# VH-VL binders against c3mjb8, part 40

Target 1, 104 residues: c3mjb8
Amino acid sequence: MRIKNKIKKRIIELIELAYITARKGDLELAREYIKLAEMYSRKGRIKIPLKYKRMFCRKCYTPLITGVTERRRIRSKILIRTCLICNWQRRYVLSRNKGSNKEN
Key: E = the ipSAE of ESMFold2; O = the ipSAE of OpenDDE; V2 = 0.75 times the mean of E and O plus 0.25 times the DockQ between their complexes.

## First folded at step 16 (VH-VL; framework fv_pritumumab)

Design T5 (at its last look DockQ between E and O 0.48; V2 from the best seeds 0.76)
Fold by ESMFold2, look of step 16:
Structure T5 (fold): chain C 104 residues (1-104), chain A 123 residues (1-123), chain B 107 residues (1-107)
Amino acid sequence: as target 1 above (104 residues)
Amino acid sequence: EVQLLESGGDLVQPGGSLRLSCAASGFTFDDYAMSWVRQAPGKGLEWVSWISGSGYSTEYADSVKGRFTISRDNSQNTLYLQMNSLRVEDTAVYICAREDYDFFKGYYYFDHWGQGTLVTVSS
Amino acid sequence: DIQMTQSPSSLSASVGDRVTITCRASQSIRSWLAWFQQKPGKAPKSLIYAASSRQSKVPTQFSGSGSGTDFTLTISSLQPEDFATYYCQQSYSTPYTFGGGTKVEIK
C-alpha cells in the first residue's frame, strides 16, 4: 500500500529528526518526535526497522547519543547500553553478525 | 563495492550558480546520511553540508548557509548540492562522503569518499 | 563551533620511524573523533573513527588514542606509502570541523 509506505517514511523521518534534535540539546522535543513515530507505528501496524528502534531509549524515548545521553560498556563480549536520562539498560551479545566491525 | 562519483564542477563567475551531483552505487543509498566536503587549492578539508538518509533533515556550514542547498533523490541514488551566489572563496574540489554507523561502538563516521569535482569561481 | 587544533603542521621522517600527531578540541567531543589520510590528488581515506577504532583493511601501524579534548594518531613504524597529509575531524556537533592537517614528508 502506497499510504502505508508513506507513513513508514514519515516514521523514519521523525526518528532521524529526533536524533538531530537531541544532538542540539533539545531532549524534550526529541522525545516528542519519538513518541509520535511510535504512535504512527502502533496505529498503522508498521514495524520500525531495527536500526531505528535501536536509536532511542525504549523506556523514556530519549535518542541515544554515545557519551551524551547514553553510556556503553563492553564486558565479557556483552555490550551494555545505559540511558543516562532514566538509567534503563539493554544488553547485547557480541557475535560475528551483531557488531558493525568486521575482521579482515 | 561502494562507489561515489561526483560531477558538475565547472568554471563560473562570482554570483553564478552551479549544481553538483554525486552518483552512488554498491549500497542501499537511503540507509546512509551523506555530506559534501570541500578542499580549496593547497588548503585543508572543510565540511560543507549534511543530509539524513531519508533526505528530510539537513545541516550547513555557516559559510554556505542560505546560498547552498543539499538534497537527494533516493530513487536515482543521487546526492545533489545546489550552489547559488557563488564567491571566489567557494573555489574548491567538492567531495561527497558517506556516513556509516558502528552499532557496537555507537558512532557515526565517514567511511567512503568520492574523488571530487572541481569548482572554480573567478572573474 | 568546535575548533580542532592539529599539531604539528608538518614533519619530516624516515621509513621505520614512529610518528605521533596530536589533535586538540576546543571543548569535549567525548570520542567523536576520526582520522583521515590524504595523498596529493587523491580522495581522503578513512583510518580511525571513535578515536581509536581502525577502519577495515587499515594497516596495524595506525592507532588512535584519546578522549575528551586531546587525541593522538600514532604510526608505529612508518612505511613508504604512509607519506601523506593527515587530518582529524570531530563529528560531535555540526558544523563538523577538521584539524588543519599534518603533512608527513620524507627526510
Scores: ipSAE 0.811, ipTM 0.899, lowest interface PAE 0.8, mean pLDDT 91
Fold by OpenDDE, look of step 16:
Structure T5 (fold): chain C 104 residues (1-104), chain A 123 residues (1-123), chain B 107 residues (1-107)
Amino acid sequence: as target 1 above (104 residues)
Amino acid sequence: EVQLLESGGDLVQPGGSLRLSCAASGFTFDDYAMSWVRQAPGKGLEWVSWISGSGYSTEYADSVKGRFTISRDNSQNTLYLQMNSLRVEDTAVYICAREDYDFFKGYYYFDHWGQGTLVTVSS
Amino acid sequence: DIQMTQSPSSLSASVGDRVTITCRASQSIRSWLAWFQQKPGKAPKSLIYAASSRQSKVPTQFSGSGSGTDFTLTISSLQPEDFATYYCQQSYSTPYTFGGGTKVEIK
């Protein structure tokens, strides 16, 4: 396996681990995993897949868990995701093709 | 149509090993996390193990930790459960379940289940 | 681990009846609660997720409500095909845990 692929794998592992850790109630450790993943991404010049980038707050690095660290609302055909930790907000235009949004 | 078909269930002695398979079709397999859930005869449902879509992350119930290994081959659309050191209490129908994600609401949930395969551990 | 307490364990009802099943979590799981139906010898069928969201092709007589620790599955008008065992399940955190089940039998 090429080194970049290995790094990419580690990045994904960390993000997944962060999400799991956050769901278990350790947000601080989870954030550290995300920070580490981001560091690997930058140093390795490896783009984090969109699916995994959507799993955490890009501002405070907190895994986004509905009802815990995130609130989601739909208004006027716009999905609004709010980080409950830092109040960072993301907006998504709802398209008819729900399939395109399953990459998360 | 989404299909999940379990196989590999058998009668084994305590201490034995068995490998279960779940063949998936009708969807992009690696986009979905998968779980094994088991049901002892006449009993309720018990979550056994979970694996992410990438296969890089796994979770186990305490009752099977160190004995069972969940894995997947995304190139073959197959989920596996390697069961070692089997115990009588492991006797159950083992069911594979797909975990979907509602992007609009932000929830993961089981949306499809297989029919299950029976594992009997008996001396 | 999060304990899920489901009640009642069984109930008898007639076609057309309103049926209510409750599930209580040992701690707040927000809305990370699902309901499943299972008939003998068959795979579980997903009914409700996110506490109140009905899955595709699930009949309208099924509805879920609640948040935090207390949840309810309601069958507004029991149909002949609804006689089965129902389970709640929390997906808030691993290990995922199920309620003990509620068998809905014909009176």
Scores: ipSAE 0.893, ipTM 0.945, lowest interface PAE 0.5, mean pLDDT 95
ESMFold2 (binder alone), look of step 16: mean pLDDT 92; pTM 0.919

Design T6 (at its last look DockQ between E and O 0.63; V2 from the best seeds 0.80)
Fold by OpenDDE, look of step 17:
Structure T6 (fold): chain C 104 residues (1-104), chain A 123 residues (1-123), chain B 107 residues (1-107)
Amino acid sequence: as target 1 above (104 residues)
Amino acid sequence: EVQLLESGGDLVQPGGSLRLSCAASGFTFDDHAMSWVRQAPGKGLEWVSWISGSGYSTEYADSVKGRFTISRDNSQNTLYLQMNSLRVEDTAVYICAREDYDFFQGYYYFDHWGQGTLVTVSS
Amino acid sequence: DIQMTQSPSSLSASVGDRVTITCRASQSIRSWLAWFQQKPGKAPKSLIYAASSRQSKVPTQFSGSGSGTDFTLTISSLQPEDFATYYCQQSYSTPYTFGGGTKVEIK
């Protein structure tokens, strides 16, 4: 396995672990996992897949869990995701496919 | 059409081992986390194990930790459950369940279930 | 672990009846609650997720409500095919846990 692939795997593992950890109630540890994942991404020059980037707040590194650390609202065909920890907000234009929404 | 088909259930003695399989079809397998859920005869549902779509993360019920191993082969669209050190209380129908994600609301949830495969542990 | 207490364990009803099943979580799970239907010898069927969101192709007589710790599944008008066992399940955190089930029988 190429080094980059190995690093990519580790990044994904950390993000998944962060999400699980956050759901178990340890947000601080979860944020540390995300920070570590970001560090690996930066140092390795490996892009984090969009699927996983959407799992955490890109401002405060908190995993986004609906009703806990995130609020989602739809207004005028726009999905608004708000981080409840730092109030970071992202908007998505709604498309036909659930997973194809573009981040604004 | 989404299909989940479990196999591998058998009669085994306490302390024995068994490997279950869940063949998935009708969807992109690696986009979905999967779980094993079991149901003892005449009883309710009990979550057993969870694995992420990538296969990099796993979770287990305390009752099976250290004995069971969940895994997946995304190239074969197959979910596995390796069961070691089986106990009488492990007797159940083992069902695989697909976890989906609602992007609009932000929830993960089980949306499809297999029929299950019977595992009987008896001396 | 989060405990899910489901009530009643069983009930008898007639076609056309309004049926209500309750599920209580030992701690707040926000809206991370799902309902399932299971018939004897069959796979569970997903009915509701996110406490109140109906799954695709689920009949309109099924509805879910509640948040936090108390949740309700309502069958507004019981149909012949609705006689089954129903389960609630929290997906808030692992380990995922289920209610004990409610068997809906013919009166």
Scores: ipSAE 0.910, ipTM 0.950, lowest interface PAE 0.5, mean pLDDT 95
Fold by ESMFold2, look of step 16:
Structure T6 (fold): chain C 104 residues (1-104), chain A 123 residues (1-123), chain B 107 residues (1-107)
Amino acid sequence: as target 1 above (104 residues)
Amino acid sequence: EVQLLESGGDLVQPGGSLRLSCAASGFTFDDHAMSWVRQAPGKGLEWVSWISGSGYSTEYADSVKGRFTISRDNSQNTLYLQMNSLRVEDTAVYICAREDYDFFQGYYYFDHWGQGTLVTVSS
Amino acid sequence: DIQMTQSPSSLSASVGDRVTITCRASQSIRSWLAWFQQKPGKAPKSLIYAASSRQSKVPTQFSGSGSGTDFTLTISSLQPEDFATYYCQQSYSTPYTFGGGTKVEIK
């Protein structure tokens, strides 16, 4: 298995673990897992897959759980996600094609 | 068409072991987390275990922790439940369930279910 | 663990009736609630997720409402094929838990 494949596996493991940890209420530990995943990504020059990148706040590294750590609104085909921990917002334009949404 | 087909249910004695399989078809298997849910005869539904699409993360109900192991083989599109140290109270129909994600509302939910396989634990 | 209490445990109704089933969580689950239908000898079918979102191909007589601790499944006009047992389920935290079920019988 290539070294980059092992690093990518570890990044995904950490983000999944962070989400599970956050759902159990330990946001501090969850953030540490995300920070570690981000460190592996930077040092290994491995991009985090989009579906995992969308699982946490890019400002404060809190896993995003609807109604718990984030709020979602859809207005005029724009999805607005707000982190309830640090108030950072991200906007997504809806394309109406499956799998074709873009991150703003 | 999404299909989930469980197999491996049997009659076993207390303390015995059994491995259940759930064959998946009609979708990209590794995109979906999966769960096992059980239903004792005449009773309601009980969640047993969960595994992420990657297979890297698992969770278990307390009643089965340490005795059951969920796993998946994404190259064979198959979900497994290894059941050890079986007890009479494990008697149930075991059903595999697919999880899907609504990105716009931000919710995970079960969207497809298998027919189940019966496990009977009896002396 | 989050307990889910359904009411009633059973009911009898005629075709065309409006049927209401309630589900209460022992603590707030926000909107992390789903509803399932199960006919005798059959696998469960997913009806509603996120408290009020209908699954694909679910008939429009089914609707869900509520948030926090109190949730309702409504069948606006009961059809012969709607005879079944209905379960709510929370996915707010593990272990995921189901209500005890509501058996809907046709008079």
Scores: ipSAE 0.797, ipTM 0.893, lowest interface PAE 0.8, mean pLDDT 91
ESMFold2 (binder alone), look of step 16: mean pLDDT 92; pTM 0.928
OpenDDE, look of step 16: ipSAE 0.905; ipTM 0.948
ESMFold2, look of step 17: ipSAE 0.796; ipTM 0.893
ESMFold2 (binder alone), look of step 17: mean pLDDT 92; pTM 0.923

Design T7 (at its last look DockQ between E and O 0.62; V2 from the best seeds 0.77)
Fold by OpenDDE, look of step 16:
Structure T7 (fold): chain C 104 residues (1-104), chain A 123 residues (1-123), chain B 107 residues (1-107)
Amino acid sequence: as target 1 above (104 residues)
Amino acid sequence: EVQLLESGGDLVQPGGSLRLSCAASGFTFDDYAMSWVRQAPGKGLEWVSWISGSGYSTEYADSVKGRFTISRDNSQNTLYLQMNSLRVEDTAVYICAREDYDFFQGYYYFDHWGQGTLVTVSS
Amino acid sequence: DIQMTQSPSSLSASVGDRVTITCRASQSIRSWLAWFQQKPGKAPKSLIYAASSLESKVPTQFSGSGSGTDFTLTISSLQPEDFATYYCQQSYSTPYTFGGGTKVEIK
């Protein structure tokens, strides 16, 4: 396996682990995993797939869990995701294509 | 149409091993996390194990940790459960379940279930 | 682990009846709660997720409510095909846990 692929795998593993860890209630450790994943991404010049980038707040690196660290609202056909930790918001135009919105 | 078909259930002795399979069709398999859930005869549902879509992350119930291994082959659209050191209390119908994600609300949930395969552990 | 307490364990009802099943979590799970229907010898069927969201193709007599620790599944008018066992399940965190189930039987 090429080194870049290995790094990519590690990045994904860390993000998934962060999400699981956050859901178990350890947000600080979860954020550290995300930070580490981001570091690997930068150093390795490996782009994080969109589905995984959407799993955490890009501002504060907190995994986004609805009702815990995230609030989602739909207004005027726009999905607004708000990080409850740092109040960072992302907006998504609603589309019929659900395939691109998978985050697992 | 989404289909999940479990196989591999059998009668085994305590301490034995068994490998279950869940063949998935009708959807992009690697986009979905999968779980095994079991149901003992006449009993309720018990979550057994979870695996992410990528297969890089796994979770286990305490009752099966160290004995069971969940895995997947995304190229074959198949979910597996390797069961070692089987116990009588592991007797159950083992069901594979797909975990969907509602992007609009932000929730993961089981949306499709297989029919299950019976595992009987008996001396 | 999050304990899910479901009640009642069984109930008898007639077609047309309003049926209510409750589920309580040992800790707040926000809205990470799902309801399933299971008939004998059949796979579970997803009814409700996110506490109140009706799954696709699920009849409108089913509804879910609640948040935090207390949740309710309501069948507004019981249909013949609704006689089954129902389970709640928290998806807040692993290990995922189920309620003990409620068997809805014909009176």
Scores: ipSAE 0.893, ipTM 0.947, lowest interface PAE 0.5, mean pLDDT 95
Fold by ESMFold2, look of step 16:
Structure T7 (fold): chain C 104 residues (1-104), chain A 123 residues (1-123), chain B 107 residues (1-107)
Amino acid sequence: as target 1 above (104 residues)
Amino acid sequence: EVQLLESGGDLVQPGGSLRLSCAASGFTFDDYAMSWVRQAPGKGLEWVSWISGSGYSTEYADSVKGRFTISRDNSQNTLYLQMNSLRVEDTAVYICAREDYDFFQGYYYFDHWGQGTLVTVSS
Amino acid sequence: DIQMTQSPSSLSASVGDRVTITCRASQSIRSWLAWFQQKPGKAPKSLIYAASSLESKVPTQFSGSGSGTDFTLTISSLQPEDFATYYCQQSYSTPYTFGGGTKVEIK
């Protein structure tokens, strides 16, 4: 139980670091941090919390930064996020209110 | 109701240290990144430091790097700023700010601010 | 670092006037721009985020526009409670930076 908490901490640390790294322009290193976080999640059977899953492209593992590495469009209360690196899209059904209480 | 209450501001001599606290209430503290922002008397706003909701990631303005340490205790809903090697130029009101994320639009922004605590560095 | 140039530094206006405040970033910040109001001795108050999104409970005389490097805060009809200092702020990259402020005074 304690080991799983330590692994979960490592996963979150890596995803946060990946976002910071991508914001500084190093997308290659940022992707490696995400891949490592995914490896820890898979090996440890620990689900990545939703807020962190939404921080990167699920296909190419690029952190998603609005207007830089992703484009966002809204159609019929569906948010469409497009990764500008690999063109993969993901759709979200959202309320019209501003976003969730989740952080980075 | 979201409340942010800073404390710990004082008069200190150059080279001294202070620890500021920001007590948070009315929201799930762990969900929000937090910043310290300062305002020198009669001057504008200057960002000082940032910490993620988890507490695992921090960032600092160059002017304070190596001297100030941001931290949080998520079990006590409290944000801290440890200020060492204080300089006259650090004299300011220090304000804690909550950073929200609008997932719908994909932007971070400060949505709530404390009233601040005054730090005066003078010989 | 991204410099935020805010103009004017001060202005005088009457109740009912239309007020326009400009903020320019030294490089593109896309729409990572917020506007804050601050009265003397008070905490800043968020008005606008994402360049044009109005915060809840903010009166509708406030609006924001722009993207990239050029941004504008508009007060369509100045009210007595709107005399304050206004700041823009970018959250595109750290260090987060603020404009120098615009003091809106009673004419």
Scores: ipSAE 0.754, ipTM 0.885, lowest interface PAE 1.0, mean pLDDT 91
ESMFold2 (binder alone), look of step 16: mean pLDDT 90; pTM 0.891

## First folded at step 17 (VH-VL; framework fv_pritumumab)

Design U1 (at its last look DockQ between E and O 0.78; V2 from the best seeds 0.00; counts 0 for: loop humanness VH .304 < .308)
Fold by ESMFold2, look of step 17:
Structure U1 (fold): chain C 104 residues (1-104), chain A 123 residues (1-123), chain B 107 residues (1-107)
Amino acid sequence: as target 1 above (104 residues)
Amino acid sequence: EVQLLESGGDLVQPGGSLRLSCAASGFTFDDYHMSWVRQAPGKGLEWVSWISGSGYSTEYADSVKGRFTISRDNSQNTLYLQMNSLRVEDTAVYICAREDYDFFQGYYYFDHWGQGTLVTVSS
Amino acid sequence: DIQMTQSPSSLSASVGDRVTITCRASQSIRSWLAWFQQKPGKAPKSLIYAASSRQSKVPTQFSGSGSGTDFTLTISSLQPEDFATYYCQQSYSTPYTFGGGTKVEIK
């Protein structure tokens, strides 16, 4: 239980570090941090919390920064996020009030 | 209702130390990134430091790096700023600010501010 | 570091006037720009984020526009409670930086 908490902490640390690193312009290093976080998640059998999973592209592992590494559009009550590095898309349905759609 | 209340400001001599607190209520504290922002008397706003909601990541302005330490206790809903080696130019009102996230537009932004606590560094 | 140049530093206006305040970033910040209002002795109040998104409970006379390096806060019809100092701020990267402020005074 205690070891799982340490692994979960490390996963979150790496994803946060990746986002900060990407905001400073080093996308290659940022991707390496995400890959390492995914490796810890897989090896430790620790599920990455949804709010952190939504911080990076699941295809190329680039942290998603609005207007920089991703584009966002709303069409027909659906949010479409497009990774600008590899063009992978993810869709989110707008069917709840704003509070229920915040950082899910 | 969101509340942010700073405390710990005082008059100290150069080289001294001081610890500021920001008590948070009315929201799930660990969901939000937090910053300290300062305003010298009669001057504009200057960002000082930032900490992630988890508490695992921190950033500092160059002017305070190595002297100030931001931290948080998510079980007590409290943000801290430990200030060491204080200088006259650190004299300011120190304000804690909450950073929210708009998931649909994808932006972080400051949405709530405390009232501030005055730190005076003077011989 | 990203410098934020705000202009004018002050202006005088009457109730009902249209007021325009500009903010220029030293490099592109896309739309990672916010506007704040501060009255003497008070905490800042958040007005606009994402360059143009009005925060809740902010009156509709406040609007923001721009992207990249050039941004504008517009007060379409100045109200008595709008006399204050206004700051822009980028959240594109740390260190977060503020403009120097624009003091809006009664004429």
Scores: ipSAE 0.792, ipTM 0.895, lowest interface PAE 0.8, mean pLDDT 91
Fold by OpenDDE, look of step 17:
Structure U1 (fold): chain C 104 residues (1-104), chain A 123 residues (1-123), chain B 107 residues (1-107)
Amino acid sequence: as target 1 above (104 residues)
Amino acid sequence: EVQLLESGGDLVQPGGSLRLSCAASGFTFDDYHMSWVRQAPGKGLEWVSWISGSGYSTEYADSVKGRFTISRDNSQNTLYLQMNSLRVEDTAVYICAREDYDFFQGYYYFDHWGQGTLVTVSS
Amino acid sequence: DIQMTQSPSSLSASVGDRVTITCRASQSIRSWLAWFQQKPGKAPKSLIYAASSRQSKVPTQFSGSGSGTDFTLTISSLQPEDFATYYCQQSYSTPYTFGGGTKVEIK
């Protein structure tokens, strides 16, 4: 396995682990995993796939979990995702294809 | 059509080992997290193990931790459960379940289940 | 771990009856709650997710409500094909846990 692929794998592992950890209630540790993943991404010059980038707040690095660290609302065909930790907000224009917006 | 077909169930003695398979079809396998859920005869449902779509992350129930290993081959669209050090209380129908994701609401949830395969552990 | 307490364990009802099944979580799971139907010798069937979202092709007589710790599955008018065992399940965190089940039998 190429070194970049190995690093990419580790980045994904960390993001997934962060999400799991956050769901178990340890947000601080989860954020550390995300920070570590971001560090690996920067140092390795490896882009994090979009579906994984959407799993955490890009401002405060908190995994986004509906009802815990995130609120999602739909207004005028726009999905609004709000981080409940830092209030960072992202907007998505809704398309007819639900499947194209999967985050896993 | 989404299909999940379990296989590998058998009669084994306590302390024995068994490997279950779940063949998936009708969807992009690596886009979905998967779980094993078991049901003892005449009893309710018990979650056993979870694996991410990438296969990089896994979770286990305490009752099987250290004895069972969940894995997947995304090139073969197959989910596995390696069961070691089997106990009588592990006797159950083992069912694979697909975990979908609702992007609009932000929830993961089981949306498809297999029929299951029977594992009997008896001396 | 999050315990799910489901009630009742069984009930008898007639076609056309309104049936209510409750599920209580030992701690708040927000809306991370699902309901399933299972018939003898068959795979579980997903009915409700996110506490109140009905799965595709699930009949309209099924509805889910609640948030936090208390949840309810309602069958507004019981149909002959609805006699089965129902389970709640929290997906808030691992380990995922199920209620004990409710068997809906013919009166």
Scores: ipSAE 0.902, ipTM 0.949, lowest interface PAE 0.5, mean pLDDT 95
ESMFold2 (binder alone), look of step 17: mean pLDDT 92; pTM 0.927

